VH-VL binders against DNA-directed RNA polymerase III subunit rpc9 (rpc9). Designs and how they scored, part 3

Target 1, 130 residues: DNA-directed RNA polymerase III subunit rpc9 (rpc9), of Dictyostelium discoideum (Social amoeba) (q54lp2)
Amino acid sequence: MKIIKKDKEEIITNFEVLQLLKHKRRIEEQVLLNEFVNNVIRYLETTPASKQTIESVKECKKSVTKLADTSGCKILTGEMLQILNIAPSSEVEVHLVIEDCEDRIDAKEVLKEIKNSLGEEAVIRDEDNL

## First folded at step 1 (VH-VL)

Design a14 (framework fv_alirocumab)
Fold by ESMFold2-Fast, scan of step 1:
Structure a14 (fold): chain C 130 residues (1-130), chain A 123 residues (1-123), chain B 113 residues (1-113)
Amino acid sequence: as target 1 above (130 residues)
Amino acid sequence: EVQLVESGGGLVQPGGSLRLSCAASGFTFSSYAMNWVRQAPGKGLDWVSTISGSGGRTNYADSVKGRFIISRDSSKHTLYLQMNSLRAEDTAVYYCAKGTFYIEYSGHSFDYWGRGTLVTVSS
Amino acid sequence: DIVMTQSPDSLAVSLGERATINCKSSQSVLYSSNNKNYLGWYQQKPGQPPNLLIYWASTRESGVPDRFSGSGSGTDFTLTISSLQAEDVAVYYCQQYYSTPYTFGQGTKLEIK
């Protein structure tokens, strides 16, 4: 599994883990019978990672980071990972992801950036409803 | 900004060997899968091989399996294709092509292409 | 292997008119878990390498004019050029990247009437 050591992202997201595992699984000549890997892929495909793209992830990181800069704060790497992995769809969920959010950054503005970058993928409610 | 420059093509006799190179610049080379795609004169596009960003995963078209070896040198930002046991059917322009998605091993389109290098296999 | 078949083999369309190119895969290229179609479209002009137009069946690559659009799902896909321009004369290819070997359609040659 490749660890991203360059660029701005040093820790991989659930989306990137899912992509790596899918490519392992789809490679014809080297597909291994690996029940553990298949089970992890199955789980991750039920998460927001299954609906993300490289461009949507990059745009989300860029937009949220810019918003934080204008608010005089910094989003921690772990917080950004949770934003991407959970893809908050409400202000309450943003507050659960960003420590001391009320004192640092406007949750409504963060949610707006998430929806604009990850789009309907972050807020697909009909598919998620029982 | 992104540039891919192929080299190493030429005329070779059946059964011969050639090594193609592709010099890459303008992107984080080790973070993207790289590919070779060929096109025979007057024909369509034919995918040859792919290699993951780390070099740990490779795949080949059935027509070249056992004869061609794809490799990369991240320190030199260069992609290679070692072609052995060449056949007349291998005659084509060989394009170096970058995978579209960050950290992709397979399951990608090709967003940047080089100008190609011509390989002619003939007596 | 997934076989990609395009129709028509060649198409002549007047300037400013709509051009439609079809692509059919021998099996579905829709990945049910992420609901994405692993299908791209390329434009190739004489003497030039291919240029990526569309990926994920309908997502336009950066810098590609709005007149190009992709649609379809599963096994049937369409590339549409809403108002043909002179510079659009080229061979167009669809490509599946659902599984290796990656495969391309045979190409559709687009000409001006």
Scores: ipSAE 0.000, ipTM 0.504, lowest interface PAE 19.4, mean pLDDT 79

Design a16 (framework fv_alirocumab)
Fold by ESMFold2-Fast, scan of step 1:
Structure a16 (fold): chain C 130 residues (1-130), chain A 122 residues (1-122), chain B 113 residues (1-113)
Amino acid sequence: as target 1 above (130 residues)
Amino acid sequence: EVQLVESGGGLVQPGGSLRLSCAASGFTFSDYYMNWVRQAPGKGLDWVSTISGSGGSTNYADSVKGRFIISRDSSKHTLYLQMNSLRAEDTAVYYCTTDYRFYGLEYLFDYWGRGTLVTVSS
Amino acid sequence: DIVMTQSPDSLAVSLGERATINCKSSQSVLYSSNNKNYLGWYQQKPGQPPNLLIYWASTRESGVPDRFSGSGSGTDFTLTISSLQAEDVAVYYCQQYYSTPLTFGQGTKLEIK
C-alpha cells in the first residue's frame, strides 16, 4: 500500500534552499537576482529553516530514522521533508506529516526527537514569543 | 550497509570513450544525490559531476562539460559516467560517492566506493 | 580556485602519542555571516575507501572517536589525534567546500614509528 510518486524534480528542504541562496549570493553575486534572492532569504528566515544548521538537520534525520527502525517502520522521503520544513511543535502536527502515524510510530517520541535535534527555537516562532 | 562498487575503468587512447558504472546498495538509492570524484596519480581529489536522486538535475566541472554525461538507472540502482573525447589529463582513479546532502545540499562526501582506474595514454 | 596545502606530507608517530596534521587554504574559507569554516577532513585507510571525519572544521561526524579533533579558522587548520591507535594508520585529506571547484589537500600519510 505504499505509493511513491516519482518526481523529475529533486526534493529540497526550505533549510537547503536558504543555505544555497545565502551561499550563492555570497560567492556568485548577481546583480539582476539580488532583490529577488534577498526577498526569498527574508521569507525563509521567518520559517523553521532559519533556526536549522547542517548539524541539527542531520541529527534530526538520524534520530527520527532510528526511532522509526525501532518501531518497525520507515519514514518516507516526503514525510522527512515535511518534518524538516514544518518542524512540528505538537503531536497533532506530527500526525499531519506522517501518514497513518498512529499505526506506525509514536508521535510523542517523534516530537521529542525533533525538539532534541532542532531545538525549542526551531518549533517556536520569534513573532509568537516576541 | 551502504556499498558503492565502481567498474568500467581501463586503458584508452586519447579521443576515445569509456563508460563507468557504480552499483549502489544498502540505502534508498533514489533519495541520494550521487557524485563522481577523481584523483589523478599523486594529486588531490577533483570533483567531476553530480546527479540528483531523481536524475532531473545534473552538474559538471568545467573541465569535463560537453564531454562527460552523468546518468542513473533507479531500477538497477546504478550510477553511470559516459566519458567522451578523453584526454591524458583525465587519467585518474574515479570514485563514486554520495555527498553529505539532504535533498540537494552539496557540501561533503559521506560514502565512497573503492574507485576504478581510467588511464588515457597511447 | 582555492588551493589546499597540507603539512607534513608524511608523519610517523608512536602509539599513544599525539599526531598533528596541518592544512592551509590559499584564501579564507570562513563565511563571516554564519561564522562557519567550510572545511572537512577525510581518512583513507590502506585498502579502504575514504571516510568523512570532520566538517565545519571542528564538528565530528557520527561514529568518529573523540580522540579526533579539528581546529583552526580562516586559512589555517589542524587535525589532531590525541592518542594514536594502530587503526589510525591512514592518509588524511582536508577539503574546502567554500567555493567551486571543490578542492582537496594533497594528503598526509600517517604511520606508526
Scores: ipSAE 0.000, ipTM 0.448, lowest interface PAE 16.1, mean pLDDT 77

Design b01 (framework fv_benmelstobart)
Fold by ESMFold2-Fast, scan of step 1:
Structure b01 (fold): chain C 130 residues (1-130), chain A 121 residues (1-121), chain B 107 residues (1-107)
Amino acid sequence: as target 1 above (130 residues)
Amino acid sequence: QITLKESGPTLVKPTQTLTLTCTVSGFSLSSYYVHWIRQPPGKALEWLGVIYYSGSTDYNAAFMSRLTITKDNSKNQVVLTMNNMDPVDTATYYCARDRYDFWSGYLFDYWGQGTLVTVSS
Amino acid sequence: DIQMTQSPSSLSASVGDRVTITCKASQDISNYVAWYQQKPGKAPKLLIYDASNLETGVPDRFSGSGYGTDFTFTISSLQPEDIATYFCQQYDNLPLTFGQGTKLEIK
């Protein structure tokens, strides 16, 4: 389980929650007959988390962090969590996730790194690619 | 390079115990799950069980009463023991690595070459 | 146990043909299905996982689709080296189960 901690808070991504729940379901079937757990799994399977892999999450964190370092800024833990949970598909969505984005980092380059790491399956495809 | 290799007897008499060893290279048993899967000649693959990085195990209920999977991380070996072999247990036995470290996809990205075990008098 | 039923059991096709194999689960397994290729005398090779994700190094003529109970595996333009038996596998729940396999031959 991967725990991201800031100011004594434990924060985990939807992908990590899904990974943990699926792992628990497979190991401890008797515990996982609970309706609540099954409903959470079903919900998470409708989110970008269902299409993410350990490799794609690691690559996204790595590439976005490098881009931020190059731009002279730092991506906050909560912002990275939102990037992974929402998987922004447009520059507008990147601006909604990163506070004061225009002053900190190029939204177009962030979107490029998200698409390269999380892929089109985890991001809504732009059919009008002109 | 990632490799898995099965070894053990190729001929077993009915009622005897089968012991197969899977020797791995290129990854650590402390971070990956290893599964045992068999395939009777000309038939479908049949999952037998898994040993997790922690050393815990899960078995297919059809084999649970006579199947044991153990490992020794320092030797890079996973061992399958199956009691009371029967002619219907004749199959090619494979060990296979689970695709993800520290988490199970229950997907097999690397397989051993397989070893045919024939059960006959 | 979740039963995986594959169709057809065998298939003959010509080089360049589009080949489709189907797999049906006895209950909803979301997208937790993988497809393997097995050549004679060899261990299976993972081609597709999570119903539609292509494994690294696998040619893009292979694809998968489906969700819930009905899954499809497609080879868009059959090549001689694709002659093999293909298996689907569910990994939604234990025990892990496989389809009976589809033997693919070139005519």
Scores: ipSAE 0.000, ipTM 0.518, lowest interface PAE 15.6, mean pLDDT 80

Design b02 (framework fv_benmelstobart)
Fold by ESMFold2-Fast, scan of step 1:
Structure b02 (fold): chain C 130 residues (1-130), chain A 122 residues (1-122), chain B 107 residues (1-107)
Amino acid sequence: as target 1 above (130 residues)
Amino acid sequence: QITLKESGPTLVKPTQTLTLTCTVSGFSLSSYYVHWIRQPPGKALEWLGVIYYSGSTDYNAAFMSRLTITKDNSKNQVVLTMNNMDPVDTATYYCARGLYDILTGYYHFDYWGQGTLVTVSS
Amino acid sequence: DIQMTQSPSSLSASVGDRVTITCKASQSISSYVAWYQQKPGKAPKLLIYAASSLQSGVPDRFSGSGYGTDFTFTISSLQPEDIATYFCQQSYSTPLTFGQGTKLEIK
């Protein structure tokens, strides 16, 4: 294959074309993931949980991913984003976020990891708000 | 074609405020994070802080009380402001493009500016 | 803060040699390590990320490995252009921290 530049004509190998395409795909994937992360940050900044940090989000992702690996499954990108955005506070809410949760991963353990990283900041005491 | 370039005063007197501008090209500030890192002559790199797409920031606690990072997406510029400069703040200051991936959970710097040496002396 | 300790602080080797640099974190950081090359008067250049992933455009002679607290960076066959200072960096938690650097020189 030939790559034509105004200043110089170059011929590259199929291997080099493949490397270039892989590089472009990785950059595009990183841009999309950054967009999702930015959306999560934007959401957290507008809620009572605005004190949450990118670090707490990172910790939640790590903990839940490790738990899924232990259970022999993988958490989908959309499922992880819902976990981060809503910070489930009960096993029922975990089941709403993770499809076929009962067949894949222990909802109680997922809830524990979420609370350890995100959940404390989402807790509101009604008596203090009266 | 991706570039970052630092600009600003290279000489600062003790107690003065440092203002550096990072001008980016070849990518959008709406799609990437920009970090500031410094390096005193002959020493290790030291992370100062980051500005996210949303305009939110995270700072190294050691600098938080005197450090501010802002940006203007339409100008392709990120600005570092650091108050109360001291001779120990003499360093080469870099801005760098950050990639933070929520799935992998890591920050790394794939493109850096050339750096600007800021000397703090009377 | 997580401390990153590199060894050795300096290293002298011959062209064609296998060069190894190590980095130890003060606590477990999984695989959240990057390695950079810095030549005198220049900005650092990313070589390795996620402990073992080679950055696009970086020669295959560079590699990384490790998990938890102990990480290794290797140049399989040293070339003259590899003379530089090398730094490790953890991305596990903020503040992001770097090792003190390893200065590589040719004998």
Scores: ipSAE 0.000, ipTM 0.514, lowest interface PAE 14.6, mean pLDDT 77

Design b03 (framework fv_benmelstobart)
Fold by ESMFold2-Fast, scan of step 1:
Structure b03 (fold): chain C 130 residues (1-130), chain A 120 residues (1-120), chain B 107 residues (1-107)
Amino acid sequence: as target 1 above (130 residues)
Amino acid sequence: QITLKESGPTLVKPTQTLTLTCTVSGGSISSYYVHWIRQPPGKALEWLGVIYYSGSTDYNAAFMSRLTITKDNSKNQVVLTMNNMDPVDTATYYCARHYLFGEWSYFDYWGQGTLVTVSS
Amino acid sequence: DIQMTQSPSSLSASVGDRVTITCKASQSISSYVAWYQQKPGKAPKLLIYAASSLQSGVPDRFSGSGYGTDFTFTISSLQPEDIATYFCQQSYSTPYTFGQGTKLEIK
């Protein structure tokens, strides 16, 4: 996507892309660009990013990182990105995003932290969809 | 650890273009967002715009028609250009850092600021 | 644009006093509020972010609270070095906007 650079160390989550796009102003003279941006926003609003807030993302990163530290392992940047973009809802999905999960961290506890921070039951407020 | 420093002219005549450079040391500007904020003497802070790590920009609509922010990652510099300066644009101009992946809307490191006076 | 109304515009207090400053947003901004300290001739310094999170290296006598439209900044026991102007900022939506500032002096 043109809106982000392909930088391995600085890859951006779907939530962060959505936040950037939601704060974009219309440029009337660049109607085609605005239409393209609006199409990307509509797509991202169908993903877990639409339910996320800066607080829920921050808490998820914090709690999952703390759990990993307690378990004697480290969550890789790409794994954290997948957790935020996919928002796993089952232990099987946690195993999908964390490589060699069984040997590193308890998938059930990771799922609990994800649900507590990004949970499906979270009320979507008007501000979360702007 | 990380420092930002603004540089450029301190006196600008009405209708001239202002160019300010923010030089960053201790970290790469490709790893975070850089904002420009100004403060007229004795007044509140006023947000001007931001350049993201990707090079994309967002501007305050009040300044958008005459404001441009660019960067050069190899020099670790961010440049603010503002056209058609007016005496009301007299202010201390700051560049500030905003770390990507953290609380991405807050300014954790600021330059010292540079006072720009617009006068004939 | 979101307007931030800060009060009071100035206040005087004694060393050891509890000091409270407030900010009101013109619309709900969740917890997207930061508080800054600015001493004369210096750049602002971040003290509080996300309404209640203390910035690293900042003394724990500083705190923030609030959610939605009403936010409070507190100094639990005022010290001489706390003399400064304090500003709130919303980061919920661009353009990011600041309160008018509160000038704090020791009496």
Scores: ipSAE 0.000, ipTM 0.495, lowest interface PAE 15.4, mean pLDDT 78

Design b04 (framework fv_benmelstobart)
Fold by ESMFold2-Fast, scan of step 1:
Structure b04 (fold): chain C 130 residues (1-130), chain A 122 residues (1-122), chain B 107 residues (1-107)
Amino acid sequence: as target 1 above (130 residues)
Amino acid sequence: QITLKESGPTLVKPTQTLTLTCTVSGFSLSSYYVHWIRQPPGKALEWLGVIYYSGSTDYNAAFMSRLTITKDNSKNQVVLTMNNMDPVDTATYYCARGYYDSSGYFYYFDYWGQGTLVTVSS
Amino acid sequence: DIQMTQSPSSLSASVGDRVTITCKASQDISNYVAWYQQKPGKAPKLLIYDASNLETGVPDRFSGSGYGTDFTFTISSLQPEDIATYFCQQYDNLPYTFGQGTKLEIK
């Protein structure tokens, strides 16, 4: 898979940053930059990004956007980014990432769509069967 | 010149742990990724996992419960450890270098080790 | 997992023939396909990447094409040294998966 950059600034998820950093070729040895990049990779691997795939991210974006349309509102790009990066596991966390959530969209339904696409944020166990 | 070479036991008994070492030359493990792939006799290739320059790993879900890949950059070595070997794990095991360009990521394999046949029997 | 299905499983051809092998992905993988040649007892050798790009040092009688789910590998004029098993690989998503291989023999 190749990532194509546009002229404008693009907002990307922690998953996309992790993929880019893990796969970037280094043609020169730069000790300080290498240490910085390795620290960022190690951090991102402790986040929900470590459990995500291209498919799970696409499904989450699609299902949450459809839910918002049904509720008569629009999810902002920054809010979607926070949903993917944090992968809220409770209604309280959904309220943290969606501004004025109680007036816009049902937090319980958003949480349901997040869990359906991104799954529970945890180590995959035998009973999870994935 | 770029080379990869697998080494380790050629015979393993059922339930034992397999440990294979891949020794690389002509490139740095701090700048490239190394993958493990296996091929049972007469069957298709199976991707097992990868270790990135950072030391992070990704594994095929089918094997991840018993598979570990580690490396030592100073020794130019990548090590595959697979627990609880079974006769169906009999295969030629390869290590290979993953390629990517500066514009993105992809993991086709530009250089392969010669492979080492591991037979699992009593 | 993305499944890669190759056709045919085996093929016999004469020196100078045009040989075509196909590979079908179970879902859209853009152009993220590589083709390898494997001779008996040896490691696979990369021939084609990004569906159609020829690897350095590989003879130009080898070519590839395709996008999405259907991919083709061609040898324009078969030579004796081309006798081998050929297989495709997708690298669009983890886990990376391979076709089952096509064994090429001379008549």
Scores: ipSAE 0.000, ipTM 0.498, lowest interface PAE 16.0, mean pLDDT 79

Design b05 (framework fv_benmelstobart)
Fold by ESMFold2-Fast, scan of step 1:
Structure b05 (fold): chain C 130 residues (1-130), chain A 121 residues (1-121), chain B 107 residues (1-107)
Amino acid sequence: as target 1 above (130 residues)
Amino acid sequence: QITLKESGPTLVKPTQTLTLTCTVSGGSISSYYVHWIRQPPGKALEWLGVIYYSGSTDYNAAFMSRLTITKDNSKNQVVLTMNNMDPVDTATYYCARTIYFGSSLYGMDVWGQGTLVTVSS
Amino acid sequence: DIQMTQSPSSLSASVGDRVTITCKASQSISSYVAWYQQKPGKAPKLLIYAASSLQSGVPDRFSGSGYGTDFTFTISSLQPEDIATYFCQQSYSTPLTFGQGTKLEIK
């Protein structure tokens, strides 16, 4: 979701939207806005954003940006947003979010950094406990 | 097996602050949302708030001005702090978990045994 | 806040009877309803979640149904161990809210 709130247009990740909405839920006098916010929270809880932490998002941004710099490539802001929002799980999905006519980046290495920061970091379900 | 256990004072004087700790065993607290619920003797269950796996919180507006929920993942503990206790706050306090994956659809499947907190002189 | 109105507040039934408890939400909550059983001195036990899904380990005589604003909890054949207070709960929106409870007694 794209939120325009401060200065020129700023684009934030689904995780950041989810965190913002959860912290700003105290707007009870605006019933329609609260209903909208609740709908957005429910949607975002079904996305990779629900599994992300401040630490995992920062690590993903840092590692992917460093990898791109090392590879002589630049990851665009929109591409980083898609990486964080979609959390690609395959090389094919990485190619879908990093769109270039000249494919200069190693999708396998990008996928590795995504998995290291966003993948196995958290327990998704609790089947192991039952 | 996941188990939750509440601990803290059973008697609190009016105007004092209540601090209750929920200790989670058999799994990592980072895998769950942890709720606090209370039940005055003979009355219905009342939801106080939740701490999400990320550390974000939501509170019942009736308690928001005096309620704080925090957690320490390294200790597997969730702490409820409620200021300015009043005799009407006398209740059994429970912690309970929901899984975060699709958490809004899942019920609270594991509860602590509850701790009765009496507010009187 | 979403109010959950539970009915009846109490009922008496005989072993083997079909028991029905209803819950009405003050606004549409899709299927975000759970049902709990609470015996004296014990914590609540989850029986049904997502309006109609049976919790693992719970006997199949317990069932739930409904969508939107009207929800029903049913015990198909009442057993002595089912004496308890039953609560519905919505998780569609915070604050999470519970019904007032239905106290079930066996004749």
Scores: ipSAE 0.000, ipTM 0.511, lowest interface PAE 17.4, mean pLDDT 78

Design c01 (framework fv_ciduvectamig_arm2)
Fold by ESMFold2-Fast, scan of step 1:
Structure c01 (fold): chain C 130 residues (1-130), chain A 125 residues (1-125), chain B 110 residues (1-110)
Amino acid sequence: as target 1 above (130 residues)
Amino acid sequence: QVQLQQSGPRLVRPSQTLSLTCAISGDSVSSNSAAWSWIRQSPSRGLEWLGRTYYRSKWYNDYAVSVKSRITVNPDTSRNQFTLQLNSVTPEDTALYYCARDLYDFWSGYSFDYWGQGTLVTVSS
Amino acid sequence: QSALTQPASVSGSPGQSITISCTGTSSDVGGYNYVSWYQQHPDKAPKVLLYEVSNRPSGVSSRFSGSKSGNTASLTISGLQAEDQADYHCSSYTSSSTLVFGGGTKLTVL
């Protein structure tokens, strides 16, 4: 896997894309665009993003960032993006998303924070009908 | 429209507990898109964020390191208010105390969009 | 004293532009796009001017703009007016999930 080096505003998680698409107004005159958007939503609902909420994503970013600060390191934007998109479920998977993890941060503690924030059942909030 | 109204003692003795209340109107203390903070201001330290409470499926608190061992920020859903308790106060805790709403939905980050009127608390014997 | 560094004072004349800097570290201003700016008139609570570096709340004049480069965020006020005379404070989210403020800048017009 490759770390994407982009402007911070251009780097968004699958959850953020899903939220934006679900809250987008449907345009009848652009039926093909609405169908394409629905197909993308359907795909993203098969990823970990489907079980995430605004709260769980914010809590994960917050807790992992705090843990890294405590360990004297910084989590790169691309690494955080992979943590949120993949939602690692084992220490081995944490080692795959954090470059040189053993020298930087305790993978077991990272996994604990991921499970505490993203591992709990997430309520998907659909406000498109309001 | 949101309004925050502060109340509480303005004079506290050293070693006592400083207790202030912030009553909320126009929003709910358990709103999923808001957090509720205490901030103080003094000539020596400027503005200093102390802590917040917020509801996201359960209640959470965040506290500044400098006060973490002495501070509690508690919500009261029945009265739609939240309180600051700061234990073991010293003269260094003399400051103008504000409550504030953190507007943070996913897109807006942390910003204080509504503030209480402020309460000058003096710690002296 | 303060976690974020601001100049203590800045001055300008009506119609001019001024810029106030807010300098932190990679663990706050440099690490996140959660910088806010507040205006405070004497004996009043602070009022939000900008959030997330450059976004203006409804009702805030377009004369106020914000930017960030590395560990420094900047507030620019164009077309200075007498009512802009106030204290200006920056704040930022930190890597430890807390909030920190700058020391504040007193703006004097004329």
Scores: ipSAE 0.000, ipTM 0.523, lowest interface PAE 14.1, mean pLDDT 79

Design c02 (framework fv_ciduvectamig_arm2)
Fold by ESMFold2-Fast, scan of step 1:
Structure c02 (fold): chain C 130 residues (1-130), chain A 126 residues (1-126), chain B 110 residues (1-110)
Amino acid sequence: as target 1 above (130 residues)
Amino acid sequence: QVQLQQSGPRLVRPSQTLSLTCAISGDSVSSNSAAWSWIRQSPSRGLEWLGRTYYRSKWYNDYAVSVKSRITVNPDTSRNQFTLQLNSVTPEDTALYYCARGYDILTGYPYYFDYWGQGTLVTVSS
Amino acid sequence: QSALTQPASVSGSPGQSITISCTGTSSDVGGYNYVSWYQQHPDKAPKVLLYDVSNRPSGVSSRFSGSKSGNTASLTISGLQAEDQADYHCSSYTSSSTYVFGGGTKLTVL
């Protein structure tokens, strides 16, 4: 596979799904005739996945995991997947993706690491562009 | 079939602005699957990507660091074209200039250039 | 200097196979699977041969294939033909969301 450099036991993010679908289309050349696959791709293009890079995803995983370790807790695989897929832009959204967040980790610190790694641009489109 | 046709002055004086236009047929400049770039080629620097413009609910542009302070890439939806404006040119800007399309119907974030214009040799001299 | 390193020239005889390398860093070729190759004949615009390392556009001969290992991508042309004589350029996406090119390789078919 092209983009998948991770262990096979890891979950895949919307970014990685998007890359896999792109690869599959070019090999099979059926996506233009496959309505379901095209609909999924169009949906994913509206998500943060369209602006993510391999490095930004790696940095987010690393920084959030480090923060959790210093807080004495563990971010579950599904929670990390939600962080990468949704790219929370507010503390409320962080609370929606991390179960019992208030008892485990500081939502403001998590949000800070997400913004620093994935960038606000990954979620918020540049309104100033022509 | 996609075609890119370039036009603009072939001789520009130092300190003036280099302006080129790329007219698009067979696709829309506002296509959500395309990005429109300017790339130049010179013997000393080879191929050099300069910048791009693209539409994803809003217009975006990206520019190479080397030209960022002098460059503007602008779309014109009414004429289905996009332009390069490069300010304060020097003889080092003498090059063959190409417009090119990046295209990916699946992701809308292209990583390669599938169609190129014919190229315009721009000479910067007094 | 070009950001990606290619040999200045390569040569082969009809029917042979040749390989052209394209070496970058972890912030471009090594960091992404977004390497493309372009063929340029004299006085013509570049034409895409491969994209995303190994994918061939419709109309490009299966004699052209691509691969990548670490920071180096390679273009292999099998069954060399006289019309393959051209300049070959590699390109890669970068961690800055920009594009860089190699210096180009002149292929001579002897």
Scores: ipSAE 0.000, ipTM 0.517, lowest interface PAE 16.8, mean pLDDT 78

